# VH-VL binders against NAD kinase (nadK): the designs that were tried, part 67

Target 1, 268 residues: NAD kinase (nadK), of Syntrophomonas wolfei subsp. wolfei (q0aze0)
Amino acid sequence: MKIILVNNRFKENTEKKAQEIAGQLSALNVEVIIDNGLDEPYAGTVDFIMVLGGDGTMLRAARRYGQRAIPVLGVNMGTVGFLSNIEINELAEYLPLILREEYSLEARMMLEVAVFQQQSLLTRVFCLNELLLRSNSPRMLSFALEISGQKLEPYRGDGLIVSTTTGSTAYSLSAGGPIADPQLDAFIVTPVASHIINKRPLVVSPEREISLHLLEEREAIIGIDGQIKMDFGAENRVLIKRAPHPLLMVNLKAKPFFTSIDRSLQRQ

## First folded at step 7 (VH-VL)

Design D44 (from e7 with heavy chain T59K; framework fv_oberotatug)
Fold by ESMFold2-Fast, scan of step 7:
Structure D44 (fold): chain C 268 residues (1-268), chain A 124 residues (1-124), chain B 107 residues (1-107)
Amino acid sequence: as target 1 above (268 residues)
Amino acid sequence: EVQLVESGGGLVKPGGSLRLSCAASGFTFSNAWMSWVRQAPGKGLEWVGRIKSKIDGGKTDYAAPVQGRFTISRDDSKNTLYLQMNSLKTEDTAVYYCTTHPRYSGSYLAFDIWGQGTLVTVSS
Amino acid sequence: DVQMTQSPSSLSASVGDRVTITCRASQSISRYLSWYQQRPGKAPNLLIYAASNLQSGVPSRFSGSGSGTDFTLTISTLQPEDFATYYCQQSYSIPWTFGQGTKVEIK
């Protein structure tokens, strides 16, 4: 059995813990690859991915490996978040289940994001939470949104978020989007500080294709899962669709999504 | 109301074949791991095999006594589990139960729901 | 394969008695053990999962304990409906295996 351990190299404790866990797994005849984000993703055959850290580390793992249909387990290292299933101090208890493949999988949709310069593809990336289009200056944006060939009236404001249901509790929530059951597949389209009346969040079929472009030259960026940032100008277009494969998240124990989010909202 | 109803049992001669069905209702069958467990007359419980949900890979596993002779399959559109039994032996005589295994394996490592069973008798 | 051995194979008790049934695994199975009750002519019912957790709807007189290789099912005050056969089962590794059963009979 071959397992990738994904960790955050900028946290000294997580790097040391990753080495400790790698040693434990090697003693059980498990081949371990450590991915701290510095190198290209491991290209060989892998049976399981264990993510040591918070939601940010899971988002990176999803971008790197989420399209490969490999089970991914989030192991919390003391960071508050929604994407971990077990705590680090529970790992020893659940390790036999992992090695025996005695766990269930939860499919989480991902976004496929393609950015164009006029007619030329600049980049294609996948993400678990959202794409954010936002102004990079005090000036508001004017931009066009098209959903499956249907051209909406122009948007004016600070930006727009196109989110998965998993991303509904991330930046989309902060911008006024709905909380969505992560087992539901849908795009959530949430305006950021729109000054045009009646621009509401939209919940649309995951089979739809969404495109965005600027209607006037502005300093803007697109952000992917809060980790990748790209300049976005009037000659750029972004195309968003459902990724070919969902992220396969490992459930070793029941995690009550609705009570967890309710508690978070009450304490904030 | 959560229910499992087995059918297809009966008398068959050694070397014969038989197909059992298990009709599920009251839960999302397509997400459930399903197993067959048998019990010979007056004896204890013996796990026969399982099939995972298609989301979890759809893999089948079998106990050694039935490996190569029995096949577990499912039809999620009909909410039905099947057990195809070939090359039957007198030792296969038992009540066959279908049962659910919860998806959250780390928290629920047990067979929650059982059918009433269907009797298979292998005799000359 | 993990072998599960129950003790005793049968036991006689009276209503109101405390009943203890033990289950031993041939190798360590951590807490991956469940207990089932089977009344005569009926399908098994889940009582306890993960060694010590009561299944919803199961009376509080039932309790489980243990880890590793030794496990115990306790019925604190036996009721008439508790005269049945009890099985332990390991879910640590496939093939999943049951104990041979413990029959609780009227004294």
Scores: ipSAE 0.272, ipTM 0.663, lowest interface PAE 4.4, mean pLDDT 88

Design D45 (from e7 with heavy chain T59R; framework fv_oberotatug)
Fold by ESMFold2-Fast, scan of step 7:
Structure D45 (fold): chain C 268 residues (1-268), chain A 124 residues (1-124), chain B 107 residues (1-107)
Amino acid sequence: as target 1 above (268 residues)
Amino acid sequence: EVQLVESGGGLVKPGGSLRLSCAASGFTFSNAWMSWVRQAPGKGLEWVGRIKSKIDGGRTDYAAPVQGRFTISRDDSKNTLYLQMNSLKTEDTAVYYCTTHPRYSGSYLAFDIWGQGTLVTVSS
Amino acid sequence: DVQMTQSPSSLSASVGDRVTITCRASQSISRYLSWYQQRPGKAPNLLIYAASNLQSGVPSRFSGSGSGTDFTLTISTLQPEDFATYYCQQSYSIPWTFGQGTKVEIK
């Protein structure tokens, strides 16, 4: 069995713990590849991905490996998170189940984001939570939103979020979007500080294509899962659609989504 | 109400075949891992085999005494589990139970829901 | 295969008694052990999973303990409905295996 250990080199204690776990797995005849995020993703065949860290590390792992249909387990290393299934102090207990493939899988939809300059593809990236279009200056944006070829009335405001249901509890929530069951497949389209009083969040079929472009030259950026940032101008267009494969998340124990999010909202 | 109901048991001669069914209700059958467990008259419990949900790969595993003779399958559209028994032997005589491991429950693979069982008698 | 041995094979007890049943695995199974109760003519029902976790709806007089190779099921104050056969089961490795059973009979 070959396992990728994904960690964040710069997060406290994570690199040392990754090395300890790698040694433990190697002693059990498991081949281990460590991905600390600094190099290109491992290109070879692997059987399992273990993410050591918080939600941010899981988002990076999903972007790098989520389209390969490989089981991904989130192992929490401290701060509370929604994308981890077990805590680091539980790993020894669950390791036999991992090695015997005795776990269930939960499919989580992902976004495919393609950014164009006119008709030329500049980049294509996948993400688990959301794409954020936002102003990078004090001036509000004027931009066009098109859903499956249908052109909506122009938006005017600070930006827009296109989120998965997994991302409903991230930036979309902060901007006034709904909390969605992550087992449901849908896009959530949430305006950011809209000038127009009647612009509400939209919940749309994941089979739809969403496109965005600026109607006036402005300083704007596209953000992906809060981790990738790129300049976005009037010459650019972004196309968002359902990614070909969902992220396959490993469940070794039940984690009750609704009671967890309810408790999180009450602790503010 | 959560319920499993086995059917299809009966008397069969050695070398014969029999197909058992297990009808599930009250839970999301398509997400559940399912097993067959048998109990010979007056004896203890013996695991027969299991089938995982389709999302988890749909793989089957069998105990050595039945490997190659028994086949476990499922029809998620009908919420039904099956056990096809071929080349039956007198030692296969038992009450056959279907049981479940719902997804997101039982991190130690416990059998949390059981049917009432159906009796299979292999005798000439 | 992991072999499960229960002790005793049977015991006699009175209502109000403390009853202890043990289960031994032929190799370490960590906490991958469940306990089941089977009343005469009925299907088994789950009492304890993960060695010590009480199944929802099961009375608190039932408790489990142990790890590795040695496990115990305890009934702190035996009730009339507790006269049954009890089975341990390992889920550490396939094939999953049960103990031979312990029959708790009225004295």
Scores: ipSAE 0.189, ipTM 0.629, lowest interface PAE 4.8, mean pLDDT 88

Design D46 (from e7 with heavy chain T59Y; framework fv_oberotatug)
Fold by ESMFold2-Fast, scan of step 7:
Formats: sequence, structure tokens, C-alpha cells
Structure D46 (fold): chain C 268 residues (1-268), chain A 124 residues (1-124), chain B 107 residues (1-107)
Amino acid sequence: as target 1 above (268 residues)
Amino acid sequence: EVQLVESGGGLVKPGGSLRLSCAASGFTFSNAWMSWVRQAPGKGLEWVGRIKSKIDGGYTDYAAPVQGRFTISRDDSKNTLYLQMNSLKTEDTAVYYCTTHPRYSGSYLAFDIWGQGTLVTVSS
Amino acid sequence: DVQMTQSPSSLSASVGDRVTITCRASQSISRYLSWYQQRPGKAPNLLIYAASNLQSGVPSRFSGSGSGTDFTLTISTLQPEDFATYYCQQSYSIPWTFGQGTKVEIK
């Protein structure tokens, strides 16, 4: 059995813990690959991915490995989050179940984001939470939104978020989007500080294609999961669709989504 | 109302075959892991095998006494679990229960919903 | 395979008695242990899961304890409906295995 351990090199505790866990797994004849984010993703066949850290580390793992249909387990390292399933101090208890593949899988949709310049593909990335189009200056953006070839009236404001249901509790929530059950597949399209008062968040079928382009030259940025940033100008177009494969998240312990989000909203 | 109803039991000769069905209602069958558990007359409970949900790979596991002879399958469109029993032996005589359990976790592993059972008698 | 051994195999008790049933695993199973009740002619019912968690709808007179290899089911004040056979089950390792059962009979 081969397992990738994903950690954040810049967190001293997670680096040390990854080494300890790798030693324990090697003693059980498990081959371990450590991914600290600095190198290219491991290209070989693996059976399981264990993410040591918070939601940010899980988002990175989802972008690197989410399209490979490999089980991914989030192990929390002390910071409460939505994408981890067990705590680090529970790992020893659950490790035998992991090695015997005694766990359930939860499918989480992902976005496929393709950025073009004219007809040329510049980049294609996958993400778990959202794409954010935003102004990089005090000036409002003027931009066009198309949904499956249907051209909406122009948007004017600070930007737009296109989110998965998993991402409904991330930036989309902060911009006034709805909270969505992550078991549902849907795009949530949430305007950011729209100057046009009748622009509302949209919930659309995951079978639709969403495209965005600027109507005026402005300094704008495309953000992916709050971790990747790229310049976006009037010569660019972005196409967003449902990724071919969902992220397969390991569920070793029931995590009650609605009571968790309710508690988070109470504590603000 | 949540329930499991087994059927297909009966009398069969050694070496014969029999197919059991378990009809599920009142819960989302397609998400459930399902097991067969048997109980010989006057004896204790014995786990026969299980099948995972399709999203969890649809994998099957069997107890050694039935491995290679019994096959567990499911039809999510009909909310039905099956047990195909081949090369039956007299020691397979038992009441067969279908049961569901929460999808595997270290905190939840238990059989929480049981059917009423169906009797399989293997005799010459 | 993990072998589960219950003690006693049977016991006689009166209504109001405190009843204790033990279950021993041949190797450590952490807390992956469930208890079931089976009344004559009926299917088993789940009482306790994860060694000590009471199943919804089960009376509070039932309790479970233990970890590793030694586990206990306690009925604090036996009621007429509690005369039944009780089984422990480990879910730590496939194949899942049950104890041989403990029959609680009226004295």
C-alpha cells in the first residue's frame, strides 16, 4: 500500500508530525511519499492521501490530486475547519481502519477553470471552493457573464464568485451567498459589491458552463481557492465547468454539517 | 417506516443453490452498507458477509466458511440486497438476517437495523 | 481472526437484580465493540455501540464499559422484558465476530 502525506512545510509542527507518521507507516510496510507543497505532485500510483493540516492544506491537496479518484482524508492539526474529518490525536485509533480500507467516501464536486487569451489556453486548474474575479484597484469592474451560452445583462461592481457547494461557506458566504449542503452538486454565482442592486446570487446546474470576460480594460485578478492568483485583462476569458471527477473525501467519523455551520454563525 | 424484509428461504438439498432477497424501505438504501448475518438453530450469531455502497467501491467481504460459495449483490434501483448461495452444506442451515449499519467509522460500527430473518434448511 | 468469549454462558436472575455480562477479545480491539439483545423468536436489537454509547431508544438501565480486550455490559435494574440472550460483537477486524451469547433467564 502507498500513501501520500500532504503537509505544510511552513508549519513546523506539521512537518515533524508528517515525519513521525511516515516512520510509523513504514514500520507497517506502507510506502510513504511526503508532499510538502514545494515539488511537483507525485506522479505515480497511490492508494490513499492523508492531509495533515487545516482547510488550506486540504484545498492544496484537492488541486494537486483531486482528479485522480484517490481517497483523501483530512486530519486536523489543532485548527478547527470544515474539510478535516478526524483530529491528529485520533489518528492512532483510526489507522487500522485506513489500512484495511474500512471507511466511507463522500464525493465533493470540483471546478475546472480554464483561462484563455484569444483562442489560446493559458492555464487549466481545478479547485474545491471557488473562483473569484475581483478588481485589483479602487475602480469597479464592468464584465460579462454567460451561462451555457445565455448572455446576462452586464455586471458592474467589485467582482464575482463562482463557487462549489463545498465553497458555499468560504468567500461566497462573506459576499452574501447562500449556505449549501455540500452533498449537492451546483454552482453558486455570487456578486461582490455589485453596483446594480438587482444582481442576486444564482444557484445553477453543475452541467452548465460559465464564462466571464471584462467589458473594459481594468486591473483585475482571478483567485482560485484564495491560494492561486493570476492577472486578468480584457483580452482574457475564463471558462468554468464541473470538473470530470469529484474529490473523494474519506469519512471515518460523522461530521454534522448543519450543526457545525450553525455553531460557527453563532460565534461569528 | 424503516424496515428490512427478507425472502427466498426454504428447504434445499446439499449441493443445491438458493437466492435470498432483502427488500429495504424508509431510508436511502443506495448509501447503506449491508450485511448478512446467520443463526443456526439454537446457536449464536455468525456474520456471513457484507457489501459496501457503490460510492465506497461496492466491495464485498465474506466469512471464511462461505468464501467462494456465497455472493452478495445489490440492486439500488429496486432497494434490494441479495445473497446467492451455491454448493450448500448442512451446516449452512440457519435463519438468515439482512442488516444495515452506518458507513464504517471507528465510532459507529454496529448493526442498527435488522430484518425479521428467513429460514434456510439444507437437508437430504 | 478475533475470537470473542462471553462470560457467563447463562445466568438466572430476578426482576430488580443488577446483571453484569463480560466479553473478552483474543486481541486488542480498542473500543470497536457492540452489544445486542435477542428475545426468543425475534431478530437482534442493538443496545450499545463503540463500547459505551447507548443506542437511541434503549433504556438508561443498560450501560457498557471497557476497552482493549475486556468489556462489560451492565443492566442496573433487571426488568421482565430484559430476559433475553445478549451478544457482543467486534468490528475492529474482518471477519466481524460475535461472542457465543449469554442467556439471561428468570430465577
Scores: ipSAE 0.046, ipTM 0.593, lowest interface PAE 6.4, mean pLDDT 88

Design D47 (from e7 with heavy chain D61Y; framework fv_oberotatug)
Fold by ESMFold2-Fast, scan of step 7:
Formats: sequence, C-alpha cells, structure tokens
Structure D47 (fold): chain C 268 residues (1-268), chain A 124 residues (1-124), chain B 107 residues (1-107)
Amino acid sequence: as target 1 above (268 residues)
Amino acid sequence: EVQLVESGGGLVKPGGSLRLSCAASGFTFSNAWMSWVRQAPGKGLEWVGRIKSKIDGGTTYYAAPVQGRFTISRDDSKNTLYLQMNSLKTEDTAVYYCTTHPRYSGSYLAFDIWGQGTLVTVSS
Amino acid sequence: DVQMTQSPSSLSASVGDRVTITCRASQSISRYLSWYQQRPGKAPNLLIYAASNLQSGVPSRFSGSGSGTDFTLTISTLQPEDFATYYCQQSYSIPWTFGQGTKVEIK
C-alpha cells in the first residue's frame, strides 16, 4: 500500500508530525510519499492520500490530486474545519481501519477553471471551493456574466464568486451566499458588493458553463480557493464548468454538517 | 418506512446450491453497506459477509467458513441484495438475515436495520 | 479474529430487577461495540452502538458502558418484554464477531 502524506512545511509542528506518522506507516510496511506542497505532485500510482492540517491544506491536496479518484482523508491538527474527518489524536485508533479499507467515500464536486487571453488558453486549474473575480483597486468592476450561452445584464461591483456547494461555507458565505448541503451538486454564483442591489446569488445546475470577462479596463484578480491569484484584464476571459471527477473524501466517522454550520453561524 | 425482506430459503441437499434475495425499501440502498448474518437453530449470531456500496468500491468480504463457497452481490437498480450459496453443508443450516449499517465504518458500525430472516435447511 | 465472550451465558430475573450483562473482547476494540436484543422467534434489534449510544426508539432503561476490552449492558428496571437474548458485537476488526449471547429468563 502506498500513501501520500500532504502537509504544510511552513508549519513546524505539522512537518514534525508528518515525519512521525511516516515512520509509523513504514513500520507497518506502507510506502509513504511526503508532499509538502513545494514540488510537483507525485505522478505514480497511489492508494490513499492523508492530509495533515486544516482546510487550506485539504484545498491544496484537492487541486493536486482531486481528479485521480484516490481516497483523501483530512486529519485535523488543531483548528476546527469543514474538510477534515478525524483529529490527529484519533489517527492511531483509525489507522488499522484505513489499511483494511474499512471506510466510506463521499464524492464532492470540483470546478474546472480555464483562463484565456484573447483566444489562447493560458491555464486550466481545478478547485474544490470557488473562483473569485475581484477588483484589485478601489474602483468597481464592470463585467459580463454568461450562463450556458445566456448573456445576463452587466454586473457592477467589487466582483463575483462561482462556488461549489462545498465552497458555500467559504468566501461565498462571507459575500452573502446561501449555505448549501455539500451532498448536492450545484454552482452558486454570488455577487461581491454589487452596485445594483437587485443582483442576488444564483444557484444553477452543475451542468451549466459560466463565463466571465471585463467590460472596462480595470485592475482585477482571479482567485482560486483563496490560494492561487492571477491578474485579470479586459483581454482575459474565464470559463468555469464541472470538473470531470469529484474529490473522493474518506469518512471514518459521521460528520454533523448542519449542527457544525449552525454553531459556526451563531459565532459570526 | 424502512424495510428489508429476505426470500429464497428452503430445503436443499448437501452439495447443493441456493440463492437468497433481500429486497430493500425506505432508504437509499445504493449508498448502504449490506451484510448477511446467520443463526443456526438454538445458536448465536454469526456474520457471513459484506458488500460495500459501489461508491466505496463495491468490494466483498466473507467469513472463513463460507469463503470460496458463497458470493454476495447487489443490484442497485432493483434495491436488492443477493447471497449465492454453493457446495452447501449441513452446518450451513440457519436462518439467514440481511442487514444494513451506516457507511461510516470504524467509529460505530452497527447493524441498524434487519430483515425478518429466511430459513435454509441443508439435509439429505 | 477478535473473540467476544459474554457473561453470564444466562440469568434469571424478575420484573423490576436491575440486570447487568458483560462482554469482553480478546483484544482492544476501543468503543466499536454494539448491543442487540433478540426476542424468541424474532430478528435482532439494535439497542446500543459505539458502546454507550442509545439507538433511536430504544427505552432509556437500557444503557451501555465500557471501552477497550470490557463492556457492560445495563437494564435498570426489567420489563416483561425484556426477557430475551442479548448479543454484543465488535465492529473494530473484520471479520465482525458476536458474543455467544446472554439469555435473560423469568425467575
């Protein structure tokens, strides 16, 4: 059995813990690949991915490996999050079950984001939470939104978020978007500080294609899962659609999504 | 209304074969891990084997006494679980129950829904 | 395989009694233990899961405790419908295994 351990090398405690866990797995005759996020993703055949850290580390793992149909387990290292299933102090208890494949899988849809410069593809990335188009200056953006060939009236404001249901509790929530059951497949389109107060969040079929481009020359940025940022200008266009494969998340215990989100909302 | 209904039991001679069915209703069968559990007359419960949901790999596992002789399969379009029993022995005589459990394994995997059982008698 | 041993194999009790049944695992199973009730001629019913969690619809007179290798099922005030056989089951290691059963009989 070959396992990838994904951690954040810039967190000293997670790097030390990753090495400790790798030693324990090696003692059980498991091959371990450590992915600290700096090198290219491991290209070989892998049976399981264990993510050590918070939701941010899981988002990186999803972008690197989410399209390969490999089970991915989130192991929380201290902060509560929505994408981890077990705590680090529970790992020893669950490890024999992981090795025997005694777990269930939950499919989470992902976005495929393609960014063009004029007619040329600049980049294609996958993400678990969202794409954010935002102004990078005090000036509002004016931009066009097209959904499956239907051109909506122009948007004016600070930006727009196109989110998965998993991402409904991330940036989309902060911008006034709905909370969605992550078991549902849908795109959530949430305006950011719209100048037109009648621009409401939209919930659309995951089979829709969404395109965005600027109508005026402005300083703007495309953000992916809050981690990848790139400049976006009037010569650019972005196309968003459902990724070919969902992320396969491992469940070793029931996760109470609705009670967790309810508690979080009471604190915000 | 959540329900499991077994059928296909009966009398069979040693070395014979028999196929049991379990019809499920009232829950999302395609997401469930399904097991067969048997009980010989006057004896305790014995786990026979399990099949995972297709999303979780659709893999099967069998207890040692039935390994190589029994096959568990499922038809999610019909919400039905099957147990194919070959090379039957007198010690396979038992009431056979189909049962389901939550998909979250390891923490508290428990057989929360049971059928009424179907009797299999292996005798000459 | 993890072997589950129940004690006693049978006990006699009267309505209103407090009944305690013990289950021991041959190795540590953390809290991956369930308790079932089987009335004569009926299918088993889940009572307790994860050692101490009461299944929905099960009367509060039933409770479970324990972790590791030693587990207990308690019926605080025995009722006529509680005369049945009780089984523990471990879900820590496959193959899943049951205890041999404890029969609760009328005194």
Scores: ipSAE 0.067, ipTM 0.610, lowest interface PAE 5.9, mean pLDDT 88

Design D48 (from e7 with heavy chain D61N; framework fv_oberotatug)
Fold by ESMFold2-Fast, scan of step 7:
Structure D48 (fold): chain C 268 residues (1-268), chain A 124 residues (1-124), chain B 107 residues (1-107)
Amino acid sequence: as target 1 above (268 residues)
Amino acid sequence: EVQLVESGGGLVKPGGSLRLSCAASGFTFSNAWMSWVRQAPGKGLEWVGRIKSKIDGGTTNYAAPVQGRFTISRDDSKNTLYLQMNSLKTEDTAVYYCTTHPRYSGSYLAFDIWGQGTLVTVSS
Amino acid sequence: DVQMTQSPSSLSASVGDRVTITCRASQSISRYLSWYQQRPGKAPNLLIYAASNLQSGVPSRFSGSGSGTDFTLTISTLQPEDFATYYCQQSYSIPWTFGQGTKVEIK
């Protein structure tokens, strides 16, 4: 069995813990590949991905490996989040179940983001939470939103978020979007500081395609999962659709989504 | 309200075939991992096999005595679990129970819901 | 395969008695152990999961303990409805296996 261990290189002692876990797995005849984010994603076949860290580390793992239909387990090492299933101090107890494939899988939709310059594809990336279009200057953006070829009235404001249901509790929530059951497949389209008062968040079928482009030359960026940033100008267009494969998240214990989010929102 | 109801049991000759059904209600069947457990008259419980939910791969596992002879399948649109039994032997005589276990190992895969059972008798 | 052995195979007890049943695994199974009750002519009912966790709706007189290879089910104050056969089951390794059962009979 071959396992990728994904860790956060910037967190104290995470490299040491990853090496410790790799040693434990090697003693059980498991081949281990450590991915600390510095190199390109491992291109060989693997059976399982173990993410050591918080939600940010899981988002990186999802972008790198989420389209390969490989089980991904989030193991929390400190900061509590929504994408981890077990705590690091529980790993020893659950490890036999992992090795015997005695776990359930939850499919989480992902976005496919294609950025064009004129008619040429510049890049294609996948993400678990969202794409954010935002101004990179004090000036508001003027931009066009199309949903499956339907042209909406122009937007004017600081930007727009196109989110998965998993991403409904991330940036979309902060911008006034709804909380969505992550087991549902849908796009959530949430305006950021719109100057047009009646622009509302939209919940859109995952079968639709969403297109964005600027109507005026402005300094703007495209943000992916809050971790990747790309310049976006009037010559650029972005096309967003549901990714071909969902992320397969491993469940070793029950983590009820609604009680978790309710507790999080009641803490103040 | 949450229940499993087995049917299809009866008398069959050695070498014969029989298909058992288990109708589920009161819970989200499509998310459940399902097992068959049997009990020979006056004997203890014996696990026959299980099937995972489709999202978890829909894979099946069988106890050695039934491997190659029995097939477990499910129809999520009908909330029904099946056990196809071929090449039946006298030692397959038992009450067959349909049971579910949670998808999460935090419950340590215990069988939390059981049907009433259906009797299969293999005799000449 | 993991072999599960229960002790005793049967016992006689009176209402109000404390009853203890033990289960031994042929290899370490951590806490992957469940206990079931089967009354005559009825389907089994889950009592305890994860060695020591009481299933919802099960009376508090039932308790479980143990880890690794040695496990115990205790009924603190036997009631008339508790005369039944009790089974332990390991879910550590497929094939999942049950103990041979312990019959609790009226004295």
Scores: ipSAE 0.097, ipTM 0.598, lowest interface PAE 5.5, mean pLDDT 88

Design D49 (from e7 with heavy chain K52R; framework fv_oberotatug)
Fold by ESMFold2-Fast, scan of step 7:
Structure D49 (fold): chain C 268 residues (1-268), chain A 124 residues (1-124), chain B 107 residues (1-107)
Amino acid sequence: as target 1 above (268 residues)
Amino acid sequence: EVQLVESGGGLVKPGGSLRLSCAASGFTFSNAWMSWVRQAPGKGLEWVGRIRSKIDGGTTDYAAPVQGRFTISRDDSKNTLYLQMNSLKTEDTAVYYCTTHPRYSGSYLAFDIWGQGTLVTVSS
Amino acid sequence: DVQMTQSPSSLSASVGDRVTITCRASQSISRYLSWYQQRPGKAPNLLIYAASNLQSGVPSRFSGSGSGTDFTLTISTLQPEDFATYYCQQSYSIPWTFGQGTKVEIK
């Protein structure tokens, strides 16, 4: 069995913990590849991905490996988050189940984001939570949203978020978007500080294509999962669609999503 | 109401074949891992085998006494689990139960829901 | 294979009694143990999972304890509906195996 351990080498003691876990797995005849974010993603075949860290580390792992249909387990290292399934101090207890493949998988949709300049593809990235279009100056954006070729009335405001259902509790929530069951596949389209009074969040079929472009030259950026940032101008357009493969998340224990999010919101 | 209903049991001669069905309702069958457990008359429970959900790989596992003779399959469009029993032996005589372990529940380590069972008698 | 041995094989008790059933695994199974109740002519019902977790809807008089190789099911105040056969089961490794059963009979 071959496992990738994904960690963030810049977090305190995570590199040492990753080496310790790698040693334990090697003693059980498991081949281990460590991905600390410095190199290109491992290109060989693997059976399982173990993410050691918080939600940010999981988002990076999803972007790097999410399209390969490999089981991905989030192991929390002491930070609060929604994408981890077990705590690091529980790993030894669950390890026999992992090695015998005694676990359930949850499919989480991902976004495929393609950014163009005129007719040329500039970049294609995948993400688990959301794409954010936002102004990079005090001036409002004026921009066009098309959903499967249907042109909506122009938007005016600070920006727009196109989110997966997994991302419904991330930036989309802060901008007034709905909380969505992560088991549903849907795009959530949430305006950011819109000056058009009746612009509401939209929930649309994951089979639709969403496109965005600026109607006036402005300083704007595209953000992906809060980790990638790209300049966006009037000559650019972005096309968003459902990624070909979902992220396969490992469940070793039940997580009561709705009661957990309800308690989190009550504390704010 | 969550329910499992087994059918297809009956009397069969040694060396014969029989196919059992288990109809599921009241839960998302396509997400569930399913098992067969049998109980010989007056004896205890014996796990026969299981099948994972298709999203979890759809793989099967079997107890040694039935390996190579029994095949577990599922039809998610009909919410139905199957047990194909070949080369039946007298020691296969038992009540056969289908059981479920929910995908995301801690109880997936245990058999949460059981059918009422169907009797298979293998005799000459 | 992991062998599960229950004791006693049967016991006689009266309503109101405290009943204890033990289960021993041939090797360490951590806490991957469940307890089931089977009434005559009926299918088994899950009582306890992961050694000590009470299944939803099961009365609080039932409790489980143990880890490794030795496990206990306790019924604190036996009720008429508790006269049944009880089984332990390990889910640590395939094949999953059950104990031979403990029959709780009326005195």
Scores: ipSAE 0.024, ipTM 0.571, lowest interface PAE 7.7, mean pLDDT 88

Design D5 (from e7 with light chain S93E; framework fv_oberotatug)
Fold by ESMFold2-Fast, scan of step 7:
Structure D5 (fold): chain C 268 residues (1-268), chain A 124 residues (1-124), chain B 107 residues (1-107)
Amino acid sequence: as target 1 above (268 residues)
Amino acid sequence: EVQLVESGGGLVKPGGSLRLSCAASGFTFSNAWMSWVRQAPGKGLEWVGRIKSKIDGGTTDYAAPVQGRFTISRDDSKNTLYLQMNSLKTEDTAVYYCTTHPRYSGSYLAFDIWGQGTLVTVSS
Amino acid sequence: DVQMTQSPSSLSASVGDRVTITCRASQSISRYLSWYQQRPGKAPNLLIYAASNLQSGVPSRFSGSGSGTDFTLTISTLQPEDFATYYCQQSYEIPWTFGQGTKVEIK
């Protein structure tokens, strides 16, 4: 059995914990590969991915490995989040179940983001939460949104978020988007500080293709899961569609999504 | 109402075959891991095998006495679990129960819902 | 395979009695142990999971304890409907295995 350990290198002691867990797994004849984010993703075949950290570390793991249809377990290292299933102090209890594949999987849709310069593909990335198009200056953007070839009235504002249902509680929520059951597949399209009085978030089929381009030359950025930033100008077009494979998240115990989000909202 | 109903049991000669069905209702069958457990007359319970949900890989596991002879399958569109029994032996005579365990309570892995069972008799 | 051994194989008791059944695993199974009740001619029903957790709908007179290799099921005040056979089961390792059963009979 081969396992990738994805660690959160930005938190104290996570590298030491990753090494400890790798030693425990190696003693059980499990081959371990540590991914701390510094190198290219491991290219070989693996059986399981264990993410040691908070939601940010899980988002990185999803971008690197989410399209390979490999089980991914989130192990919380301290910061409370929505994407971890167990706490680090519970790992020893659940490790035998992991090694015997005694767990459930939850499929979480991902976005495929393709950025073009005129007709040339510049890059293709996958993400678990969202793509953000935003102004990189105080000036509002004017941009075109197409949904499956249907051209909407031009948008004018600070930007737009195209989110998965998993991402509904991330940046889309702060921009006024709805909370969505992460087990549903849908795009959530949320305007950021729209100039137009009646622009509302849209919930659309995951079979739709979403296209964005600027109508005016402006400094803009595309953000992916709040972690990757790319320049976006009037010569660029982005195409967003459902990724070919969902992220397969490991469930070793019930995660009370609705009670968790309810408590979180009451604290704001 | 959560319910499992087995059918297909009966009398069969050694070396014969039989297919059992288990009809599920009242819960999301496609998400459930399903097992067959048998009980010989006057004896204790014996786990036969398991099938995981399709999202969890749809893999099957079997107890050694039935490995290679029995096949577990599922039809999620019909909410039905199957046990195909081949090369039947006298010692396979038992009441066969269909059962499930909570998918999202993986740490428990207990059989929380059971059918009423169907009797399989292997005799000449 | 993990072997599960129950003791006693049978016991006689009266309504109101405290009944204790033990289960031993051939190797440590942590707390991956469940207890089932089977009334004559009926399907088994789950009483206890994860060694000590009471299943929803099961009367509070049932309790479980133990970890590792030694486990106990206790019925604090036996009722008429409790005359049945009880089975322990480990879910630590495939193949899942049951104990031989303990029959609780009327005195």
Scores: ipSAE 0.061, ipTM 0.608, lowest interface PAE 6.9, mean pLDDT 88

